VH-VL binders against Uncharacterized protein aq_532. Designs and how they scored, part 29

Target 1, 203 residues: Uncharacterized protein aq_532, of Aquifex aeolicus (o66814)
Amino acid sequence: SDYLLRAESLFSQLKDANAKEETPYLYGKVKGYYEAIKLYAVEYKEDRIKTLFTLMSKNTKKAVRGAYTEREPLTELITFEPRVYFEEYCDGIMDECFYEKHYEKEKFIELVDYFSLKRRVEFLRNHEGKYCAPFDFGMAEALFNAVSLELMQEKPDEKVLIALREKLEPILVMAEEKLRYAMKKELPCYRNRLSEHIGYWKP
Short names: E, the ipSAE of ESMFold2; O, the ipSAE of OpenDDE; V2, 0.75 times the mean of E and O plus 0.25 times the DockQ between their complexes.

## First folded at step 18 (VH-VL; framework fv_patecibart)

Design Y1 (from W5 with heavy chain F106Y; at its last look DockQ between E and O 0.01; V2 from the best seeds 0.00; counts 0 for: pae E 4.2 > 2, placed apart)
Fold by ESMFold2, look of step 18:
Structure Y1 (fold): chain C 203 residues (1-203), chain A 121 residues (1-121), chain B 107 residues (1-107)
Amino acid sequence: as target 1 above (203 residues)
Amino acid sequence: QVTLKESGPTLVKPTQTLTLTCTFSGFSLSTRGMGVAWIRQPPGKALEWLAHIYWDDDKYYYPALTNRLTITKDTSKNQVVLTMTNMDPVDTATYYCAHTEWNDYYPFDYWGQGTLVTVSS
Amino acid sequence: EIVLTQSPDFQSVTPKEKVTITCRASQSISRYIHWYQQKPDQYPKLLIKYASQSFSGVPSRFSGSGSGTDFTLTINSLEAEDAATYYCQQYYSWPYTFGQGTKVEIK
């Protein structure tokens, strides 16, 4: 795919800026979008690749600029917000009606355990994941965004969702373990970053 | 639904060892992220965190009490046990166990009913 | 360890009025604070986590705010069932510590 060649070109720009060392969160996010693009290329889904490439390119520009300006902002978090509706259930024996809460696309949400993924990514985002596990968190965030974008599709692809989840889970676990260690040991990435020259954590 | 219940002696003499058991349901300590904590409250006073243990046997103790506290789990029985040595009248309190989840902001979100332990000579 | 100081120690408030409880940390704790409610002779219940996130089933009249060292729990339009002692708790640094509590009574 032409987008794959263009994506490889973005990594050359990142290399020239030393983004892996200077902006590891954004570098990880670009890498995560790239992994999703490769997965969609196998499935011949050009429309999804175009969307992901736009995000990848935008984050590459921020990583390159951030490497030269010593600034690395958090970027987009894309969440799927399913509609909630209620279905009536009536017990003919008891003549009582109860309401069951349902989500749109419920089977796809359950397939990837979406609400758990969302909670875990948001936890990292809210608790210094960018500083304590920048590469893993960035990559996990991008793959999570790809999951959200697929769930937003009119008819989500189950095969793609499973593949995205399988790539995401080990990366998410690694980010969580790095953050948990940093919190327990009160590493500089977690505490006193402004007054103690706190940097990114590396194992 | 998540429920927890404390059990153990309600009267202990000074210098004795207190052993409290937390029995719970609605979650398992085989599940990643799950943990159980112990918190106490002396009569009429504020809450004091004592210890907690996570699904992977990672353990945390209140620093001043580390040499008196032992926390263990039995995942198959859905139990967590707290042992506190050399009890003193100042340790008289209601002892609670509580559920916590590491990647859900570490709150003590579900509590047991508590058990009052009186330390009296 | 981090000391949390609540203010006031006690409030007597008429129903439907606003209650404000302050928690001050001895050092910055970012937003790493939880709030609990303990009614007389009951176990504590989680109200607010991460400074401002309502726990499941908590009435919308409860809200939390703040960052750094100063945090606030607000009860908009006090109900009779809200008579309780309220505790803040930090999880920024080990050990976990609680505030001394704020007792709220109905006038």
Scores: ipSAE 0.354, ipTM 0.761, lowest interface PAE 4.2, mean pLDDT 89
Fold by OpenDDE, look of step 18:
Structure Y1 (fold): chain C 203 residues (1-203), chain A 121 residues (1-121), chain B 107 residues (1-107)
Amino acid sequence: as target 1 above (203 residues)
Amino acid sequence: QVTLKESGPTLVKPTQTLTLTCTFSGFSLSTRGMGVAWIRQPPGKALEWLAHIYWDDDKYYYPALTNRLTITKDTSKNQVVLTMTNMDPVDTATYYCAHTEWNDYYPFDYWGQGTLVTVSS
Amino acid sequence: EIVLTQSPDFQSVTPKEKVTITCRASQSISRYIHWYQQKPDQYPKLLIKYASQSFSGVPSRFSGSGSGTDFTLTINSLEAEDAATYYCQQYYSWPYTFGQGTKVEIK
């Protein structure tokens, strides 16, 4: 894929800019997109690659310009909103009937345990994980975006979803552990998150 | 002194495209950290952020309107242009452009006077 | 998107009284919030930036406080000229969002 080659070029540009040290959150984000693109490239999913590449490019540009600070907004989070429908169910006992809630694409939602992933990513966002786990947090968001993007497709690819989940879960665990540890121990990266201080805490 | 001024049509028919221009002075979008945003306000209602553009041409849009909005800049003219397609009466509002700066906590510290855009057949 | 809910929507206050406006975020936004004042038929004006920093030219009777999800704009002694609608705005994440506004009238 032409986009894969271009993605490699963008990632190289990011490394040349020392983004890993200067903007670890964005570096993680871009890396996450790059990993997702590689997975899609194997499956020849050009349309998803284009979307992820656009996001990758945007965040790469932002990282390279060297203007990212703690005071900047968090980058985009793509969330899948499944359609909900209800099925009437009668248990046959005393003619008691009730409605059971169902989700469109429930099979794929369950496959990746999407709502659990979403809650975990939101936990990191809500507790400002970018200060104590910027790289892991960024990467987790990017991979989560890819999961959401795939679920939005008319025909989600099961293989890609599994691959994304397998890549995302370890990253989430790392990010969560770092954040929770920082919270528990009241590390400087967590204590200073509400200050006017600019920069990321590096252990 | 930073100043901004919105210009464009004040009456638009449904389904037509709105094009608004923000002309500013006192700063340049060639300067690192500078940004311009569009915010609208329906009559008697709250403020709504629409779009944002930075000096490096990084752009952001309100998600529900992403497919309808385009923001561009002409640094040489100190102008930012907003286009909004498929206008509807519900889009009737005062449209503002505002200045923001990355080294000052990103507030909208300077605003234009706003231009009322009415969508009507 | 992050939802900002202001309270109250409206209040009528006697001059020299203390006015308190609250803004609650649907999730933690640290201190990434600004406050604006909008008088009738005027454009919004920045009052407080980053939760508690007064903008240049803003009277000392205006102050902001809060962190996380709960924020407060305070007018220590209301003046007649303070009749306006006040908005909170977050820039913690895209998209930027505003509160629904709090209208303050003078009795």
Scores: ipSAE 0.439, ipTM 0.826, lowest interface PAE 1.6, mean pLDDT 90
ESMFold2 (binder alone), look of step 18: mean pLDDT 93; pTM 0.943

Design Y2 (from W5 with light chain Y96R; at its last look DockQ between E and O 0.60; V2 from the best seeds 0.00; counts 0 for: pae E 3.1 > 2)
Fold by OpenDDE, look of step 18:
Structure Y2 (fold): chain C 203 residues (1-203), chain A 121 residues (1-121), chain B 107 residues (1-107)
Amino acid sequence: as target 1 above (203 residues)
Amino acid sequence: QVTLKESGPTLVKPTQTLTLTCTFSGFSLSTRGMGVAWIRQPPGKALEWLAHIYWDDDKYYYPALTNRLTITKDTSKNQVVLTMTNMDPVDTATYYCAHTEWNDYFPFDYWGQGTLVTVSS
Amino acid sequence: EIVLTQSPDFQSVTPKEKVTITCRASQSISRYIHWYQQKPDQYPKLLIKYASQSFSGVPSRFSGSGSGTDFTLTINSLEAEDAATYYCQQYYSWPRTFGQGTKVEIK
């Protein structure tokens, strides 16, 4: 796939920019999208690849240009989240719209336990997971978006959904554990998240 | 369905140790994210958080009472036990145990009926 | 510890009127606050979680709002069954703490 090659190139640019250290949250997101693209490439799903590539590209540009600071308020991040692209598709409340319009896809929703995943990702988001688990949260969010994207298709690919979930689950666990620990122990990454502090959780 | 029930003595003498047991169903403390807290309420007064235990045996206590409180769990019995030493009449209160789930933003979403503990000579 | 101060301590309200209860935190707690309802001789029941999310089974007339230090619980149209004491509770830091409560009575 041409997009796969281009995705590889983007990821290389990210590495060249030392994004893993400088912008770990964005690095996580980009990596998440890249992993999803690789899965879709195996299944020859070019339309999904194109969508994810666009999201990957946007986040890569932010990381490389330094236009994005991980100190941005969560509200601003939410506004520019890839989910915004999908919200336009659902004309409002995404979860409600998704459930209503894609009721026939209940099988696939149950297969990946979508609402459980959603709840977990939202927990991370609402508790500013980017500060205490930037890489893991970024990657998890990207992969969850890929799951959402596939579920929005007329004919969701079961193999891809399973593969995405299998990749997402361990990452979610890591992100959750880091954030949970940070909250329970009231670590600096948690306490100082609103004071221009971008300290990350360290074991 | 989550249910919790407090049990233990309803009358304690000053300086004695109170032991309360919370027996619950509908969830397990072997499940990641689950927790149980103890909260008390003196008659006609506000709620006061006392202690919290998580599935991973992590424990938290109200600082002013840390030296008096001990919280433990028996996962196999679905029980959480709270001990409070050196009881005083000021500790007279209804004691509640409550369920928490971290993925649900840590609310006390399910409560026991509470047990009134009176400290009197 | 984080102190939560509710206002007012007491309200006597006519049915169908709007009730507003405020909770102020001694420091910013983002949205890490819950609201509970406790009727006489009953255990507290969760009403609102995370400042504005309604718990399952809670009537739509109940709503929560706010962030940072100032939070509000609103009952749009008070029903007789809403006579109770309401508590805010923060989970931002340890120890967990509650407000002193707001008692709502029906006129």
Scores: ipSAE 0.807, ipTM 0.926, lowest interface PAE 0.6, mean pLDDT 88
Fold by ESMFold2, look of step 18:
Structure Y2 (fold): chain C 203 residues (1-203), chain A 121 residues (1-121), chain B 107 residues (1-107)
Amino acid sequence: as target 1 above (203 residues)
Amino acid sequence: QVTLKESGPTLVKPTQTLTLTCTFSGFSLSTRGMGVAWIRQPPGKALEWLAHIYWDDDKYYYPALTNRLTITKDTSKNQVVLTMTNMDPVDTATYYCAHTEWNDYFPFDYWGQGTLVTVSS
Amino acid sequence: EIVLTQSPDFQSVTPKEKVTITCRASQSISRYIHWYQQKPDQYPKLLIKYASQSFSGVPSRFSGSGSGTDFTLTINSLEAEDAATYYCQQYYSWPRTFGQGTKVEIK
């Protein structure tokens, strides 16, 4: 009944389906959720672990089915949409009014540079990241989803956010550099993928 | 706020080398993802991309002009310099520099006002 | 090198009417296209990136669509200030290339 033990057992199913080779994006995503679960286990946050395990399990089932059906779809991208507040400031002497924009949870948004992370993940998603950097992109997407889910909490945990951010950044950079190289060299993962029956790029 | 401004000579003679400087503010080429491009527009004609430099000194040139163009940056001065050798009257155009960001879809999202360079004896 | 061909080269349109500008690529470029507006004697301004995403501050009457080789910029209710030349630009490959432009005038 231990979520860590249950998470470990999912990798047996992935191995049996050869998911690392057949569905590398979903394999990476499952791995990313597992890494997030391990971070939460250190903090003893069972409610977050259950949510992440559900996502991990769902993506594992899709990876196994995808390996058998030769199909690997993009899966969930979870984004935190902070409430926006405007504070009006008027200069009574000059009769000029200005608005100052504020975000719900600004402290936590700034702590992880959330808007930058969101833009970077969306860029990869829109530019063949699944094909040019499948494992790294999948893992980055899952860790980003974990960041979003934590920001959605009433009281986000700063230690967890920092740990997630630290894990996410090098993986995100690797995915970005693989895609950048593929775009510069016009590799098959980026160009003519479908018409040439070419699969995922692997360095 | 991002701003860019082109500077350099407005009249050059054929065979001379043109040197244009793009001075910008509101971003830095020390920041991952940032780049500056040069685009020109001959009078009454379409836009033509010339060259591009990124924060990590990665450079791109229009193929037919590769032997005539050099793009460099000075990150500490917020400047990008374009040199174009062996100028010819057909190179008469308005020259623009523009900001771009590699992981934000690579648009030329902010432009300088442009500088008209006339090549005539 | 990818050639972008715009249609029409020129159109004169009654205010409040719909304007449609097409851009055809010489090969598939997925959705990797941007649209710019250039008013007389001004520098170009970004309108639409990634085929359909509006740039900050762009009025909602501007929209983009398409994928592959055929792309469209639409102004759903032309305003007087929209008189300009419009360019598409691909970023699928190097070199970056622009369409020849479409000039829109108020009738």
Scores: ipSAE 0.442, ipTM 0.783, lowest interface PAE 3.1, mean pLDDT 89
ESMFold2 (binder alone), look of step 18: mean pLDDT 93; pTM 0.949

Design Y3 (from W5 with light chain S30R R31S; at its last look DockQ between E and O 0.46; V2 from the best seeds 0.00; counts 0 for: pae O 3.2 > 2)
Fold by ESMFold2, look of step 18:
Structure Y3 (fold): chain C 203 residues (1-203), chain A 121 residues (1-121), chain B 107 residues (1-107)
Amino acid sequence: as target 1 above (203 residues)
Amino acid sequence: QVTLKESGPTLVKPTQTLTLTCTFSGFSLSTRGMGVAWIRQPPGKALEWLAHIYWDDDKYYYPALTNRLTITKDTSKNQVVLTMTNMDPVDTATYYCAHTEWNDYFPFDYWGQGTLVTVSS
Amino acid sequence: EIVLTQSPDFQSVTPKEKVTITCRASQSIRSYIHWYQQKPDQYPKLLIKYASQSFSGVPSRFSGSGSGTDFTLTINSLEAEDAATYYCQQYYSWPYTFGQGTKVEIK
């Protein structure tokens, strides 16, 4: 679709700005959104593609601006907040009811282990993931946002959720391993000093 | 659901080696992110972290004690072992093992009951 | 290594009153701090992780705040069961270290 072609063209802007080197977190996030768009293009889901392209475009603009201004902010984290409801069960003997706690979309939440993914992404975000594993963390964050957005759909697509999870997991693990190494060794990316002296972790 | 229990000698002579075993249930060290730590507390004093080990055999030691401490795990038995060489009366303390999780902020969230180890002649 | 200094060392407090315990780090530890409660002759129990996140099952009267070098644990309305020694613990830099403790007693 026109969105997919436009998404592919955004990388020329990123290349011109040297964003991969200058704003690796935002570059990774743009890449993650692009990978999610490609998954949705296989399923011909234009409404999902439009939403993801908007996020991809916004992060591209920030990456290009950041490369020229030497600033790289954290950007959106989209979390799905499932409604909790109680299913009433009444015992005919005592005319008393008990309630079973359920989440909306519980099947889909369990399919991708959503609460674990949320915890892992939030941990990286809270512990210098942007500096110690910028590309992997940015990409993981975008793919996680795509999972959240799919869970927010009235009828989530199980095949897309599985595909997103499969792409997300190895990237998330890589970000976690880079951060774990940086924290253990107390690398400069973890122990911030001055903004112009902060380095990105590389193995 | 998570439980831990320390076992080993309660009396050790100076220069001897202390070996403590932590036996746990409610989690497995085959699960990514899981770890077990050892913390001690001398009588009436503050807590002191000694070592911990993660599911992938990654190990951490209190720097000043690295030449005296060894931490190992047996995942199939749900056990973690701490060995501390050349014990001295200043090492008299209650020794705890605790659960920790790498990407859940590293707290010592579940503790064993502790075992008092006395080092004296 | 990072030294955590708690204040006060000891408080005797009337039930239902507010308790405030401070922990000051010798350098910035961002928000990488946990709080523990230890009742007499018991093992420590986690109360607050990551400066302000309550651990599962911890009563809402317990809260934590702060970042950088200055942190507080607050017990909004002290109950008799809260008589204990409270410890802060940093995980920013190796080795992990604990504060010296703050003992809270019922007056």
Scores: ipSAE 0.631, ipTM 0.842, lowest interface PAE 2.1, mean pLDDT 90
Fold by OpenDDE, look of step 18:
Formats: C-alpha cells, sequence, structure tokens
Structure Y3 (fold): chain C 203 residues (1-203), chain A 121 residues (1-121), chain B 107 residues (1-107)
C-alpha cells in the first residue's frame, strides 16, 4: 500500500524529531495510528487506511514542527454512535432494515466490548491521562479511534476489530495503571498543581 | 444486578471492637477495577467515608480513624469486612457498604441498606 | 481534607418549582464530584457522577454542573417524591468527603 509506505515515512520523521521525548502524547497517538494502518494494510482496507493516515499525518506535523504544547486540548476522539448511524444508513426505511443492521452492528459492538472501551478511554481523558500516561494514552486513543472507525463501516471487518482490540487492551491497562497510581499517590502529573505544568509521570 | 448487605452486631459496648461484614453479589472483587467502601452516618447527620478496598487489595482509611480501622476482603465469599476498635458512643451510626468501580469515575453507585450500630454501656 | 460546603442547608419548595443546591469545595477538585439523594430511612442513591453525568434511571429533571470549586445540583421541576437530603461528594483527594447535606422539603 502506498499509504503504508507513506506512514512509515511519517513515523521516521517523528523519530528524527525526537517526538517520543518531546511530545510523548502525540508520539503515542501517531504510533497508534501507524499500528492500525499496518493491520488494515494486511486486510487491504484502503479507505480506512486513508482516514487513519490523515489523522496520523496531522498529528505528525504537530509533533515535528514542535508547535504542540501540553496546554493544547486533547486531540480528536472518534466515537461510534450505533443508533444514529443505523438510522441514517437505512435512510428512514422500514423497521426491518433498521433492526437487521442494528443487530449486525451489535454483534461487532459486543465482540470488542466497545462501550467498555469507550468508558475506559473517556475516563482517561477526564482524569489527566495525558499527563500521567501520555504515550500509552495517546496510543490507546488512536487505536480506539480505529475501532470506532471500523464499527462505522457498513460491513465491519471482524478480524481487524479483534486485532485492534488485542492491541488496545494491554495499552489501556498500562495507561490505567499509571493513572491509578498517580491518583492514589496524588502525584504532580495527576494534581497538575502548577498552572504551567507540562511534566509527565515518571516511574 | 449488584446488591450489598451489611451484617454484624447492632449493639456494641464502649471500648469493644465492631466487626461488620458486607456481603455482595452481582460483581466480584477478583475483577479488575472493582472496589468496596464503608460509609457511616450518625443519626440526623451527614455521611462520612471510612474505608476503601480495591480488587488488588489496595486499602485506604479515613486518617482520623486509621488506627482504629481495618478493612479486608474475601473474594471467594464475596465479602468485605470492616473492623473498628475502641468503639465510643460517638461512633453510633448507620454503617453502609457501597460498590465502586474504576473507569467509571468511582461513584458509590450501589449501596447496602445499612445497619444501625449503637454504642452504649 | 477537602471540605465541601453545601448551600442552603434547608429548602422548603412548592412542587413544580426549580430547586438549586450549591456545593463549594475548599480547593479545586476539577469535576471529581458526585451527587446523592437520600430519603428518610433509606440509603443514599447516586444521582449525578462526575459533576454532570446522570446516573442510570435518574429522571431528566435532575442535572449537575460546575467545575473547580463551585458545583450545582438542579431540580428543574420539583416533584413530591424529590423530598430528600442531597449530598455532594468529592473523590479528587483522599480522604473522600461529603458535604453536610441539603434537605429539601415540599410545601
Amino acid sequence: as target 1 above (203 residues)
Amino acid sequence: QVTLKESGPTLVKPTQTLTLTCTFSGFSLSTRGMGVAWIRQPPGKALEWLAHIYWDDDKYYYPALTNRLTITKDTSKNQVVLTMTNMDPVDTATYYCAHTEWNDYFPFDYWGQGTLVTVSS
Amino acid sequence: EIVLTQSPDFQSVTPKEKVTITCRASQSIRSYIHWYQQKPDQYPKLLIKYASQSFSGVPSRFSGSGSGTDFTLTINSLEAEDAATYYCQQYYSWPYTFGQGTKVEIK
């Protein structure tokens, strides 16, 4: 895939910019997208690759230019809204169409335990995960975005969803553990006691 | 469906030790993210958090009562036990156990009915 | 410990009126606050989590808002069944603490 090669190039640029140390949240985010793109490449899903690549590119540019600051808002989170999406998909057609498609998506939602993932990611977003686990949190968000993106498809790919979940789950656990520790111990990364705090949790 | 129930003595003499047991169902403390807390409420007064235990056996106590409180769990029995030493009439209260969960903003979303413990000679 | 001060301590309100309860923290707790409802001789029930998220089964007339040090619980149109004591609770820092409570009675 052309996008895969380009993604590799972007990731290389990120490394050259020392983004892992300078912008660990963005580095995690970009890495997450890169991992997702690799999974999609195996399955030849060019449309999803293109979308993820766009997000990857956007965040790479921020990281490489050094324009990103920890004071900036969190980057985008893609959330899947099953009912709203299905209603639009059936274009208001009969309940039978809606029901059938909803049932199909429910299978995939259950497969990845989507709402659990969503709650966990949102928990991290709302509890200063950016500061306490920037890399893991960034990567988790990117992979979650990929999960959401796949669920938004007319025909989600089960294999890709499983693979994404398998990558996402351990990363979430790491992010949660770091945040949990930070909260329990009331570390600076969690308290953000300084208005200009840009530090990260260090083990 | 999550349920919790407090059990133990309802009458304790001063200086004695109170032992309360919270028996719960609908969740397990072997599950990552789960927690159980004890909260008390003196008659006609506000709620007071006492202790907290997590699935990983991490424990937290109200500082003023740390020396008097011990919280433990028996995962196999779905029970959490609270012991409080050197009871005093001021400790007379309804004692609640409550469920909490990580990744859900740690609310006390499910409570037991509470058990009134009276400390009197 | 973080002290939560509610206001007012007591309200007597006519049904269908709007009720506002405030909770002020002694320091910033971001949005790490929950609201509970406790009726006489009952256990507390969760109403709002994380300042503004309604708990499952809670009527839409209940809402929460605020961040930092000032928080508000609102009952848009008071129902008779809403007679209760309401508590705010923070989980920003150990120990967890509750407000002193606000008793709402129906006129």
Scores: ipSAE 0.818, ipTM 0.924, lowest interface PAE 0.6, mean pLDDT 91
ESMFold2 (binder alone), look of step 18: mean pLDDT 93; pTM 0.946
ESMFold2, look of step 19: ipSAE 0.613; ipTM 0.835
ESMFold2 (binder alone), look of step 19: mean pLDDT 93; pTM 0.946
OpenDDE, look of step 19: ipSAE 0.034; ipTM 0.645

Design Y4 (from W5 with heavy chain T31Y; at its last look DockQ between E and O 0.59; V2 from the best seeds 0.00; counts 0 for: pae E 2.9 > 2)
Fold by OpenDDE, look of step 18:
Structure Y4 (fold): chain C 203 residues (1-203), chain A 121 residues (1-121), chain B 107 residues (1-107)
Amino acid sequence: as target 1 above (203 residues)
Amino acid sequence: QVTLKESGPTLVKPTQTLTLTCTFSGFSLSYRGMGVAWIRQPPGKALEWLAHIYWDDDKYYYPALTNRLTITKDTSKNQVVLTMTNMDPVDTATYYCAHTEWNDYFPFDYWGQGTLVTVSS
Amino acid sequence: EIVLTQSPDFQSVTPKEKVTITCRASQSISRYIHWYQQKPDQYPKLLIKYASQSFSGVPSRFSGSGSGTDFTLTINSLEAEDAATYYCQQYYSWPYTFGQGTKVEIK
């Protein structure tokens, strides 16, 4: 896939910019999208690759520019990206609309336990996981978006969904554990998240 | 369906140790994210959080009572035990155990009926 | 510890009227707050989690809002069965703490 080659190039640019250290959240997101693209490439799903590549490219540009501010709200991809796809026929209640409008996809939703994943990712998002688990949260968010993207397809690919979940689950566990620990111990990354600080918590 | 039930003595003498047991069903403390807390409520007063235990055996106590409180779990029996030493009449209250889940914003979403513990000579 | 102060302590309301209960935190707690309803001689029941998310089975007339230090529980149209004491509770930091409660009675 041409997009796969281009994705590799983008990832190289990210590395050259030392984004892993400078912007770990964005690095995580970009890596997540890259991993998803690789999975789609095996299945020759060019339309999904194109979508994910666009997201990857946008986040890569932000990371490379180094202009990303820690105070910027998280990209509402979990909420807005899926909604953008369903906006024409959904009235703003994503879960209900998604389930009702795509009842034929129930088996796929169940297969990946989508709503469980969604709740977990939303928990991380709502508790500002980017501060205490920037890389893991970024990657998890990207992979979850890929899962959402696939579920929004007319014909979801079961193999890809399984592969995405298998990648996502361990990342979620890591992100959750880091955030949980930070909350329990009231670490600086958690306590200072509302202050004017630069950088993320590092173990 | 999650259910919890408190059991233990309803009358305790001053300076004695209170031992309460929370027996629950519908969930397991072997599952990641699960927790059980103890909350008490003196008659006609507000709720007071006392202690918290998670599936990974992490424990938290109300600071003013840390030296008096011990929370433990028996996962195989689906039980959580709270001990409180040196009881005083001021500790007279209805004691509740409640379920919490880490991935669900840590609410106390399910409660026991509570057990009234009276401390009196 | 974080102190939660509710207002008012008590209010008597006519059925079908709107009820507003406020909870103020001694410091910013983002949205890390829950609301509970406790009827006489009953255990507390979860109403709202994370400031604004309704718990399962909670009537739509109940809603929560707010962030930072100021939070609000609203009963859009009070029903007789809503006579109870309402508590806010924070999980921002240890120890977890509750508000002093707001008792709502029906006229």
Scores: ipSAE 0.837, ipTM 0.942, lowest interface PAE 0.6, mean pLDDT 89
Fold by ESMFold2, look of step 18:
Structure Y4 (fold): chain C 203 residues (1-203), chain A 121 residues (1-121), chain B 107 residues (1-107)
Amino acid sequence: as target 1 above (203 residues)
Amino acid sequence: QVTLKESGPTLVKPTQTLTLTCTFSGFSLSYRGMGVAWIRQPPGKALEWLAHIYWDDDKYYYPALTNRLTITKDTSKNQVVLTMTNMDPVDTATYYCAHTEWNDYFPFDYWGQGTLVTVSS
Amino acid sequence: EIVLTQSPDFQSVTPKEKVTITCRASQSISRYIHWYQQKPDQYPKLLIKYASQSFSGVPSRFSGSGSGTDFTLTINSLEAEDAATYYCQQYYSWPYTFGQGTKVEIK
């Protein structure tokens, strides 16, 4: 699709701005959206590719601007908030009724372990993941956003969810391990950080 | 349902080594992020964190007590063991084990009932 | 190590009134603070994590706030069962430390 080709062309702007080094969180986020677009291109899902390209393009512009202005803000976190409902069932012998809690799209939520993913991404976001593991956190956040967007669809695609989860897990683990190290060693990226300030950890 | 229970001696003589076992259920140390901590509380005093261990055997100790504390786990038995050497009367306290989770802000969210350890004589 | 100083040490409060407990850190700890409740002869129970996130099953009358060095636990309408000692705990820097506690009694 021409969105995939256009997505690939954005990297020349990132290269010119040295975004990989200057704005590693946003660079990682752009890379994450790109990887998600490639997964969707296998299934030819243009509407989802368009949405991800829009996010990728917006984050590219912020990365380029940030590289020149020394500003790298946290950008979007997209979360799926499933509706909860209760299913009643009754024991006819005892004439007793019980309620069972369910989530909409529970099968798909369980397929990717969504609540765990959300908690892990939010934890990184709340504990200086942007500064202590910028590239991996940015990439994980984008892939997580892609998972959320797929779960928001009327009928989520299981193959895409599995592929996104498989790509996301090792990146999320790497971000978590970098943050664990930074917290245990009390590195500057973690200690004495304000989320608006730049001070990245480089391994 | 997460539950934890401390076991071990309740009376220890000065200079002896204390060994406490935390037996738990409702979670496993085979799960990424899971951990167990030890916290003590001297009678009428504030809580004091001692040590904790995570699923991947990563270990943390209260710095002033590092030479006296050893924390180990047995994942298959759902047990964590704390050993504290050279016990002294000032170490008299209720000892708690608690669940913690790295990816969930490290709270001590579920606690055992505690065991009072008295160091006397 | 980071010292957490709670205020007041002791508070006797009329039922249904608002209770405010302050925890001050000796240096900035961001939002890396938890709150615990310990009733007489019981083990501590988690109330609030990460400054303001309510733990499962905690009544809505309990809330936490703050960032940096100053943190507050609020009980909006004190109930009889809330008579307890309350502890703040930081996890910003090693070692993890607790405040000295605030004892709340029903007046």
Scores: ipSAE 0.504, ipTM 0.811, lowest interface PAE 2.9, mean pLDDT 90
ESMFold2 (binder alone), look of step 18: mean pLDDT 93; pTM 0.946

